# Miniprotein binders against q9h3h3, part 63

Target 1, 235 residues: q9h3h3
Amino acid sequence: EDGFTAEHLAAEAMAADMDPWLVFDARTTPATELDAWLAKYPPSQVTRYGDPGSPNSEPVGWIAVYGQGYSPNSGDVQGLQAAWEALQTSGRPITPGTLRQLAITHHVLSGKWLMHLAPGFKLDHAWAGIARAVVEGQLQVAKVSPRAKEGGRQVICVYTDDFTDRLGVLEADSAIRAAGIKCLLTYKPDVYTYLGIYRANRWHLCPTLYESRFQLGGSARGSRVLDRANNVELT

## First folded at step 5 (miniprotein)

Design y29
Fold by ESMFold2-Fast, scan of step 5:
Formats: C-alpha cells, structure tokens, sequence
Structure y29 (fold): chain B 235 residues (1-235), chain A 84 residues (1-84)
C-alpha cells in the first residue's frame, strides 16, 4: 500500500538528518576555501554509507553549504507533530490549507526548491553553482544528498525561510536560474517533509506547491513558475 | 531534550516495524533481493534507535528495539540461506 512508501521515505529523511553532515559553513570558513572543498567532496562520489573508494569512510547524511547570514529556525516541530496526530485522530479532512495553518501556528515556515539529478558531472556542476551562490549571498542555505547504494537520482535542496512568502520563493528561483540551473525545479514546504507528505501519500495531496521550468528566450527571470495548489501561472 | 529524543526513538521503532513487515512480505512474494535491501535499511534504523535509547537510559525502548532486531535477524538468516 501507498502508506509503506511514504513511511519509507520519511524514515530515510530522518536517518539522513541524524547521520553526520559534511558542511561548508561560510559563517566561519573563508569563501576562498570553497573550490577545494567542492573538489574534495563531489556529491556524485560521496556515498551514503562510506563505500570503499569514496571520499568518506563513515556514513554521510547530507552535504551542505551554509551562507554567511544563515540563521536556522526550524520552528516548533514537536508541537507540529502533536497537532498532526490530533488532526488525524479528529477525522477532519487533511488539505493543503489545513497543513498550511498547522505550519503557521507552529512557526514551521521553511521550504525548499528541489532538483533531482543522476550521479555524474552534471550533478556535481549544478551543486558547485548552487554552493557558490550560497557563499556569495544570493541564496541562504543548500544541501545535496550523497550517492545511494541503489544508485538512483540525488537531490539538491535550496532553502527559503518562509514558504508563505511567495516573493521570497520566486527570488530564490531566480537566483537558482542565475546560477546556471536549467532542470525542472519543484518547491516543497518543510511541513510536508516533517509530516511525511511525499508522492503517493494516503491523502492524495500534491507533494509540492510550485513548479519551475526553464524557458530559453522566456521571461527576464529565465523561468516559468506554476502555483500547483491554485493552478495559476506566476511568471 | 530527553523528551524529543524519546519521540525520535519511538518514530524510528514505528518505521522499523512497518518496513520490517514490508520486507517480510517481499520475501514471501518472491523478491528476496529487494527484501534484503529494505531489511538492511531497517537494521540501520534499529541501530540508531538502540544508540539513542542507550544514551537516554530508557530500558523499555531499548528492549523494544532489541526485539525488532531479533525479528530482523531471523529474516536475514532466511534471506542469506535463499541467496547463497
């Protein structure tokens, strides 16, 4: 059943968050060291559990770059989870609006643009561009998954501090495009991640709020953004 | 906080049990390779739960994790016999 897939994805996300991270922290490390760090830890070569021949001998949950102005604010995740259990028990409909309200009430406002790429040069090049944009201050924080044992696509996550701030979400999209990224992007609020809203979830909710497609000769921002919840084009 | 660690352990144990049941089903349905991959992940979740339960000093949660480990090891023995 679809529940098993959602639980599996939620478990994998939690395991990755709990395992060690490889971090370039621009708050404490000079920007001049970024290129060497990127060369040492290309995401296509860093393995999830420290496979032989990889740059890591120990498990790595995420490879991350923190911007100079990065100030983490996860909100009240414990309160969110308690409210979620109460909502499920109540029998009330679970909708995007209900989840948005839970997120606002518990200050769990962060979200992220996602891009999925196969392991290889294109992934490493895309990550380098994103990492540079973070260190230069055009983006706040980003992370990329290590290579999985199964060899599937890896994900780059580019965070914004408030998914309800549409302008901020669109500004991040523009910065990603300015960094040379041309693949499909989707935007997911962290509240969906914490509550296990993934593809094929039991509530049949769309797991993302926005979709961004690069268009050659398109808008001044280089992309077309669709609000998937309201089915409205924003650019 | 200790309460947040307790909640994390409970969540790890919940997912481990759900996924272990799914791995057992894959084994019965004749997909031992996928069952083994999922089981290896289940064992990782249980190792994390045990480490946290030991640090927390919670014997009840540690016992629950150990019981799931024993069940997972039983499936692992069957898979290793079949895949040899």
Amino acid sequence: as target 1 above (235 residues)
Amino acid sequence: SPERIRKKIEMLLKWAEILLKFAEELFKEGDPEKAKELLEFVLRLLEMAIELAEKLGNEELLKRAEELIERAEELLRKLEELLK
Scores: ipSAE 0.204, ipTM 0.665, lowest interface PAE 3.9, mean pLDDT 85

Design y3
Fold by ESMFold2-Fast, scan of step 5:
Structure y3 (fold): chain B 235 residues (1-235), chain A 84 residues (1-84)
Amino acid sequence: as target 1 above (235 residues)
Amino acid sequence: SPEYIRKKIEMLLKWAEILLKDAEELFKEGDPEKAKELLEFVLRLLEMAIELAEKLGNEELLKRAEELIERAEELLRKLEELLK
């Protein structure tokens, strides 16, 4: 991925998906309990593999907040992967357009804005802002990585339902900026993750669709968003 | 549970194999820098798989991981020779 995520972080994220998650689920939990939950599980202190001195004694893969309207839909990932194998053996070109079409055909439409922050107060503050935006309905769902044993940056992922819906992707960016986030953001469709398209990939594809940079002034939205595939500024 | 750990190891090994094949193809196509980046991904997946397989005491999964490490180390040697 363009930005600050190394390939080893992608590998760790893949493993983390299968470990237990700490979840605040606004569909079943009153919003009034969020502040206490955030104080109990700050991402700078929750350890990846558990530690008696941390909030968790057992491994935690992700810390997540589900919005009241969150309805998970991964689509037909198995059908997508079968079609991908067929595409690779067909001799047809592998392009962003053909991957987009596979994603649409198999309903694998979710994607995410990614931000990387060092462990500490600023990470915890950023996560709290994102979590409140999710519970209040400005964002749908988000997760943050726990602290690695030999600390590196942690990642906050903010999901949208449909990467082909440009307005929805831009609305999520706007909500992230409204939460006070000023760092570089990149947007990656989950279809790329399911097909193994990362910063280094055999097809020489850009692994992210959008890039968002905070603008101190000059943008009505507070950010400049670039369509990376077409190299066109959207804002 | 042991079954959960087994499934996690299987997933890590599956992706290590897929990405290793991609890295091998990048090397053959003349992109050793991208091949090395993917190999970094592969080696991290294999490191985690070995740690879990050892903890689980599953010799079959450990052997599968060791086979993939051998392939990864072979590619690493070729990349180091080419990139010197």
Scores: ipSAE 0.588, ipTM 0.827, lowest interface PAE 1.7, mean pLDDT 88
Fold by OpenDDE base, second read of step 6:
Structure y3 (fold): chain B 235 residues (1-235), chain A 84 residues (1-84)
Amino acid sequence: as target 1 above (235 residues)
Amino acid sequence: SPEYIRKKIEMLLKWAEILLKDAEELFKEGDPEKAKELLEFVLRLLEMAIELAEKLGNEELLKRAEELIERAEELLRKLEELLK
């Protein structure tokens, strides 16, 4: 949408991951301090490069909240990348099934629900709801992108440990909905990010496995979750 | 791990090289402002690569990063001269 190439987006994502993060860690920080932290670093005001007048003076890649049960496990990302390079060289067909098997083999199973929101009160309110859900143990970890200079949409990412565990993916959707989030959600495995598979990739792979749409008066979960690969509703 | 750091440096250098070529093309197309913005980002990627290469003690990757910086800075100088 913003006229940037897939390479630019990939490079920016990598740079953001390598830049300093603003983190609330519920494992080491009392939950009672969350509201003050949220007030100090509202994502609509935190700027990517520490613009004058922002709460941050230095670049910030992400704002994140870690739950008490959060344990970072990235799996064998190096082995995954080597296997991916070998697969590309082989000329074998690359399918979503191929990527799933690579992910399983190398234990790179993390994934995330994504929501895109314009900067402002709605974003900050949504983030506060998610952050509370993480601190309360309903979710494990979440992050939000800082404000860009152009004022584009910011993304909130809510992680799950295993994109192949449908129940875990659905439970996270339910927790997000319980936090008051009503926008469209898309679910993307991290393996796609590690392999540089974005939208409009040369393999025509859809990096989104699931979509969640909020339904007023719907089932107990309050959302309709669609399996994009199979075009089947899971709820 | 050292191998992981090496791979990160290689990725940074790869992206920097691709985006540097894109900036050169933007300059040729007559969009110097967008080219400048992209070059500033390229330089940032290369600074990150240098920092990691220094930590790793990899002279080859450091040299490659320095060569790309020189090329990016030269283009940036040309752009700044054009925008004055």
Scores: ipSAE 0.493, ipTM 0.855, lowest interface PAE 0.9, mean pLDDT 89

Design y30
Fold by OpenDDE base, second read of step 6:
Structure y30 (fold): chain B 235 residues (1-235), chain A 84 residues (1-84)
Amino acid sequence: as target 1 above (235 residues)
Amino acid sequence: SPERIRKKIEMLLKWAEILLKDAEELFKEGDPEEAKELLEFVLRLLEMAIELAEKLGNEELLKRAEELIERAEELLRKLEELLK
């Protein structure tokens, strides 16, 4: 996957963040309405630009579900960016540890598990499972990309409040797996996105901190979570 | 909130700056088609930034977005001339 595709995808994600969202907010909407909402807006049918015959007539950036405990906190993104620019100018070595410290200092700690799925029943089923887990309080917030014209893979993002809280990251992985999702998961901190750190960046920083693989065979049914920075299995 | 809008604008501008530099590098490396596609995306990001900056009434962010648009459009013109 060419570096250009990663930057393009991130830029598309930013553009999508600016377009209207289809949101189910469990703080204001009864959980009993979730199934009707999922049926009305299946991610495989919701189109990015509101194509004729789609459930949406207007552009949709994301389809999202907010849990009862969801509190949006973006931290000091401006201070983070300023500190990042100063760091680049200093010529000091930039490491994953440096980014972690910047994130902590500026309280930009959100991160997300990512899964990529082809449009169709499997995607809609996976999304329904995640949405239920969010409404039930096992997860805090999740979003899924709408269908693109080219029929490319759609992404489900499941957020955690703190990428430095390893236990919280693992608990979210467990909840995703409990929802029946068996595909590869990658975990990315939002700080990497805010700083423009993608695949093949000049600092050779891997934007993926964790990978989760589900094992279908043997006595140990569960996720194997790999810490990519340290190349250590956590689970 | 106005603060959230401001943060979004600043993020858009930062991304636009990064991607604009990447487009300039792609152009120098002799891939004008990829550079053009990237620039078209940069311009879309900047248009969104302008719209939000206007809604927020932030003249500083608006000016910064306009400066980046000018730079992106200039590069796009150069690319289009090369592709002709």
Scores: ipSAE 0.063, ipTM 0.614, lowest interface PAE 2.1, mean pLDDT 86
Fold by ESMFold2-Fast, scan of step 5:
Structure y30 (fold): chain B 235 residues (1-235), chain A 84 residues (1-84)
Amino acid sequence: as target 1 above (235 residues)
Amino acid sequence: SPERIRKKIEMLLKWAEILLKDAEELFKEGDPEEAKELLEFVLRLLEMAIELAEKLGNEELLKRAEELIERAEELLRKLEELLK
């Protein structure tokens, strides 16, 4: 049991996006500085709202690592939202395919693998592995939540540029597994967040597009990935 | 920054209003469990908005948050009666 329900965690994530971030930016900072930065800001010790006893005295929304080739592109979010309102008014069916088409039309293509880990050594070790993969170029960008005042699990988000690029999504999954992460992973496209598609939603859509399960022994890929929207195994 | 806090409150209130409408529709469509789940999301957004509005001393944003909470509490009351 986390300190919050899944719905409370979603609300906290939304609020966290608006607060300052602690960023290691490999585009401007030498890779040799990463280990010192990770030691200074372990996610199990960085507090959400600041504490004189923690590495931060002021609020931190997210701890992030940007890769050398990271080039953020938000797409046309205004156009997406206008088209969404028109779609709802039209009475047309709202399906994963319709949302995918809106995302493509408005270039809102980014998405993320999500994993939840308890505060402690294993979280800090997992984050360090993800951060190194980002700086070394196997992943593009990642962030991790700071320790909540209420306690509970923390989330690591690993972004890909295009949720419709299955190869890119699968390559990110492989890099996450290589970092030693064995828990269930879920993938959510950012378009779902902008349109309010959460676990509970009016259209009864699955809020995750892909899921990844660790495979123990004998698998060539180390994981099994399912496309939830089309109910098709990708690996 | 007071301006940054104001924008954060406005974002929280905007999303609370959108998701509250969705929760109300879920209730009307006969899905009270999902309506309650989404309502918990709404109530958390409003709790954060009120805390920030009080800290900022912005009475207009505080009043707007309180109006949305009253609306959310009305839905909560209906859900409690239905799930009885």
Scores: ipSAE 0.344, ipTM 0.717, lowest interface PAE 3.6, mean pLDDT 87

Design y31
Fold by ESMFold2-Fast, scan of step 5:
Structure y31 (fold): chain B 235 residues (1-235), chain A 84 residues (1-84)
Amino acid sequence: as target 1 above (235 residues)
Amino acid sequence: SPERIRKKIEMLLKWAEILLKDAEELFKEGDPELAKELLEFVLRLLEMAIELAEKLGNEELLKRAEELIERAEELLRKLEELLK
């Protein structure tokens, strides 16, 4: 991270969401064009604000790949935020369980596996593997941050449509591992992002639900997954 | 577009205010280490908002960012005193 905290990276991600995205959309673009697109826009070379000599002249917030069956559903974020304010004033305990219930009630169900990698060949190779898994239908959607002007690690986000579907979350982890990814992965539900739950939060909640570690020969799936909220090993 | 940049600044300032309030509550509740970590998030959001507001030439947004910076710096001063 080179001096940047996780909070600095979260702030950059929030700002990036509102800038233009470079998208390979498998719903409208043939899969045969993916390799050329990946060669044109390697995340280690795409600059956050555009520079001479980079693939982009204009700012890029995210580089994304949408799967053929991708159908985004953000749920009722406004209703979620209103219910969150009511919960805070109610005196009820603020726990992973109560936040899960708010998310279910308001259909804010998406979540993501996160991985952080230094700029370079390994990042570009990891992203290419993830992008191919998305286009081939093994994952639904993914995005990667561009290279920041000041440097630092880049993040790959691999989304699932329902964080309460444990099997679906674990299937995404398996697909990421099958794509050759060996680094630490953490899973965060988007409801936490909408409510401002990051590493440092008032309620001392763990900001991630799952953690995945690669273990060659340690499990049949190539990974060990921990449920962080309940402190239970799932593999 | 200037309109897109304006909405981005507004979003950054909104989140800075929410998270600053959370950092202030963490400090009040006796958790200065987490308060400082959350304040680092706030300061980065405000840094980006100020840079964009200056480039846009929007004095109202710049003033709002500066008011939040003053509030954030007051909390930072208290945290530095406590954590020395």
Scores: ipSAE 0.511, ipTM 0.801, lowest interface PAE 2.2, mean pLDDT 88
Fold by OpenDDE base, second read of step 6:
Structure y31 (fold): chain B 235 residues (1-235), chain A 84 residues (1-84)
Amino acid sequence: as target 1 above (235 residues)
Amino acid sequence: SPERIRKKIEMLLKWAEILLKDAEELFKEGDPELAKELLEFVLRLLEMAIELAEKLGNEELLKRAEELIERAEELLRKLEELLK
C-alpha cells in the first residue's frame, strides 16, 4: 500500500519484534486485572513510537496477551535460516511444500490467524474479546500492532502451535469467532515471516495458507475456512 | 544466547543494506521524500544493530554497522539539502 517492498515489510516486522512489548501475562497476573490493563492500553491509542499524549511514552512493537498454557517455542530458527540461504543458492525450485518441509525439519511450526481492523472502538472491542479468550484458556497467545499512522489498519495476530495441525488451526478459528470476531481472517505460518516471505515476494509464494469467512445468515452460521494451497473448503 | 544475538545483528545489517540501496534508487528516481523516510528507518535498524553488537562485544559487526551508518547519514544529508 505504501509502495514499500517485501523487504521493507520484513524489516519493519523485525524492528517491531525487537522493540518493547506491552504484555499481559496470565501466568503471573490475575485475570481480574485484565479489564484495567485493557483500559490502560487500548490498541487504538497505543502508538508505535510513543507519541505525546499516548498511553505509552516509549516505542511499542506489540501489545500482547499470554495465556496460562503459553510456552514460547520458536524451534531452530537459525538452522531454518541457514537452510533457506543454502536452498536459494542451490537453484532448486522453491514451493510451499519446500517451506513446509523446512519448517518441520527445524521445528518452526507456529502460525497465526490475522485480522486487519481500522483504529477505534471496533478494534479495541475485538482485541478485548481476543484477550479474554486468551486469559480464559480458549486461545494460547495473541498480539496486536500499535497505532502507526492515522487511519492505518492495525493487525491482531492469534497464534497456534502448529500450522500443520489442521484441527488446531480450525479450533483457533472457532474460538476467534466465539469471541465475536466476524471479519475476514487469514492464516500465515511464522516460517514465512522468519524467511522474509511477504506479499509480492520474488518467489511468487502465497504466504496465506487458510482464509476464514464468517457466514451471518441462516442455519449455516459459522466460519467457512478455505485451504488456499489446495483450493478446498475445510468446513 | 550470544549466537542468537549475532544472528539478529546480521539480519538487521542485511535489511539495512538492502533498504539503503532502495533509498539510493528512490533518490535517483526523484522521490527524495520517500527516500528520506526509508533512510530514517534504516538508521533505526542500524542503531539497534550497534546496541546489540556492543552488548555482544563483536567489533566486526559493530564496524559494519558504523560503515552503513556513515553511508546512510551521507545520503540523508544530501536529501535534506535537496528538500530545503
Scores: ipSAE 0.269, ipTM 0.746, lowest interface PAE 1.3, mean pLDDT 88

Design y32
Fold by ESMFold2-Fast, scan of step 5:
Structure y32 (fold): chain B 235 residues (1-235), chain A 84 residues (1-84)
Amino acid sequence: as target 1 above (235 residues)
Amino acid sequence: SPERIRKKIEMLLKWAEILLKDAEELFKEGDPEYAKELLEFVLRLLEMAIELAEKLGNEELLKRAEELIERAEELLRKLEELLK
């Protein structure tokens, strides 16, 4: 059942990526239009497969905001997947270090901070804060999942260019906290997503590299960041 | 590229088959509500695979998707009768 869950999550991720996205692109759209767009497409109301009673009648895979300086760079994903198949066939140990080397070799370096929130005002408020930070240039790119049929938790993904750049990862965490986010955050490199590393994965790897917890009683930017792969406090 | 689209279709079909088998097992084990939810998702994956296979013009992949849809529709029929 653990493997079943991982395969289901991988299939859902692929289906979402292939379905249409609702995008606010700050490279081509004036920042003054953001508030109206956020009001039109609150993630708690946008339905995954469409509903005439919701903001969308057709399927939506993701709701995304692109920053003014956003420039997509996915690296060599084909080379990564070929190397991954070879690694699995070789019988060599599959570890965080091995995956990190594959990612570096193929320049698949992007990653994301993840936050999971129940549908409702708090989700919509958190997304609005993140979206404004992206449009204002404190963050580069973000997306949020639409509401699924069962109304389970939705995910906000805040991207960074290079998961091996600890300072960049920590700066993104600080910007998320400055936007008013206080919930638990976890950081996942896109290489793990491309290779299907989720909570219930076949290789028993931790699906995230970092964990950020809001420091209670501190400023909105106060947080403790743990490197889960190496079990080391970063702050 | 056509090769990338073909690989996406093959991945969709692989996941659809795995999840369809899981839905069939959930039906047998007495969780028909979850089986139906998985089946609805399987049908969505197969719709995506068919659309891509038609655009690619790949008859073999289209036929594989249609065979899986037939299996899925058979399970859906059984679930609808059970959940009445």
Scores: ipSAE 0.247, ipTM 0.681, lowest interface PAE 4.6, mean pLDDT 85

Design y33
Fold by ESMFold2-Fast, scan of step 5:
Structure y33 (fold): chain B 235 residues (1-235), chain A 84 residues (1-84)
Amino acid sequence: as target 1 above (235 residues)
Amino acid sequence: SPERIRKKIEMLLKWAEILLKDAEELFKEGDPEKAKRLLEFVLRLLEMAIELAEKLGNEELLKRAEELIERAEELLRKLEELLK
């Protein structure tokens, strides 16, 4: 969709994870400080590699907000990768179901709702809404990419602890919609990220599990959620 | 974990080499603007690899990163001259 190869996307993700993050941590910082922090670090102005004219002079990989109850658990990523190599050489089919089993076995359960927005007021406004929802306890953790030197869309990631907990995934979607977000959302389990499942992957797997589209009214709380693997509506 | 750091450096070096080849190909195909942008990213990956290799004290990985940087800087010089 964005024109990048799987290798390029994986390399960019690793570089971003390794560079410093700007973090508002609600576990240790009073909620009253959030508005000032958001004003200081609007994602449309924070530059990926630093610029004396921007809020940051040094590289920033991600801008993140941690909720009061945030407790990170990455699972056994090393065991997951070893099992993935064994699966690929086994000749057994690689399906969403087999990847789900690997993730459960190795406790790599986190996942995220993704939204892509152009730099500008709408991005900054959306991020502020998400950040407030995290600090207020409606969402657990979120991050947003800084502005790339070449331009292009930025991504907001809203995490859930367990991608196999459908109710939790749908509750996060509802909270995102309640924050005023109307753009397309897609949900990706972190296991897919660790195993390099991106667009046009060699196994022809859909790179996301769910898709959320804004709709006015109804029991969907403003959205229609689709299970992309089965083409089944979950609203 | 020294082993975890080593594997991370190897992954950075692997991607840097792949993307450097892509940048060299873009230059040959007459797309120097895209080649330069990709090359700047490659140089960042190599800087990260060097910092980790120095922390780890692994001279072999440090040498591999430095060799890729020399190759990347050579392409960067050509691109900067062309894009003036």
Scores: ipSAE 0.071, ipTM 0.576, lowest interface PAE 5.4, mean pLDDT 85

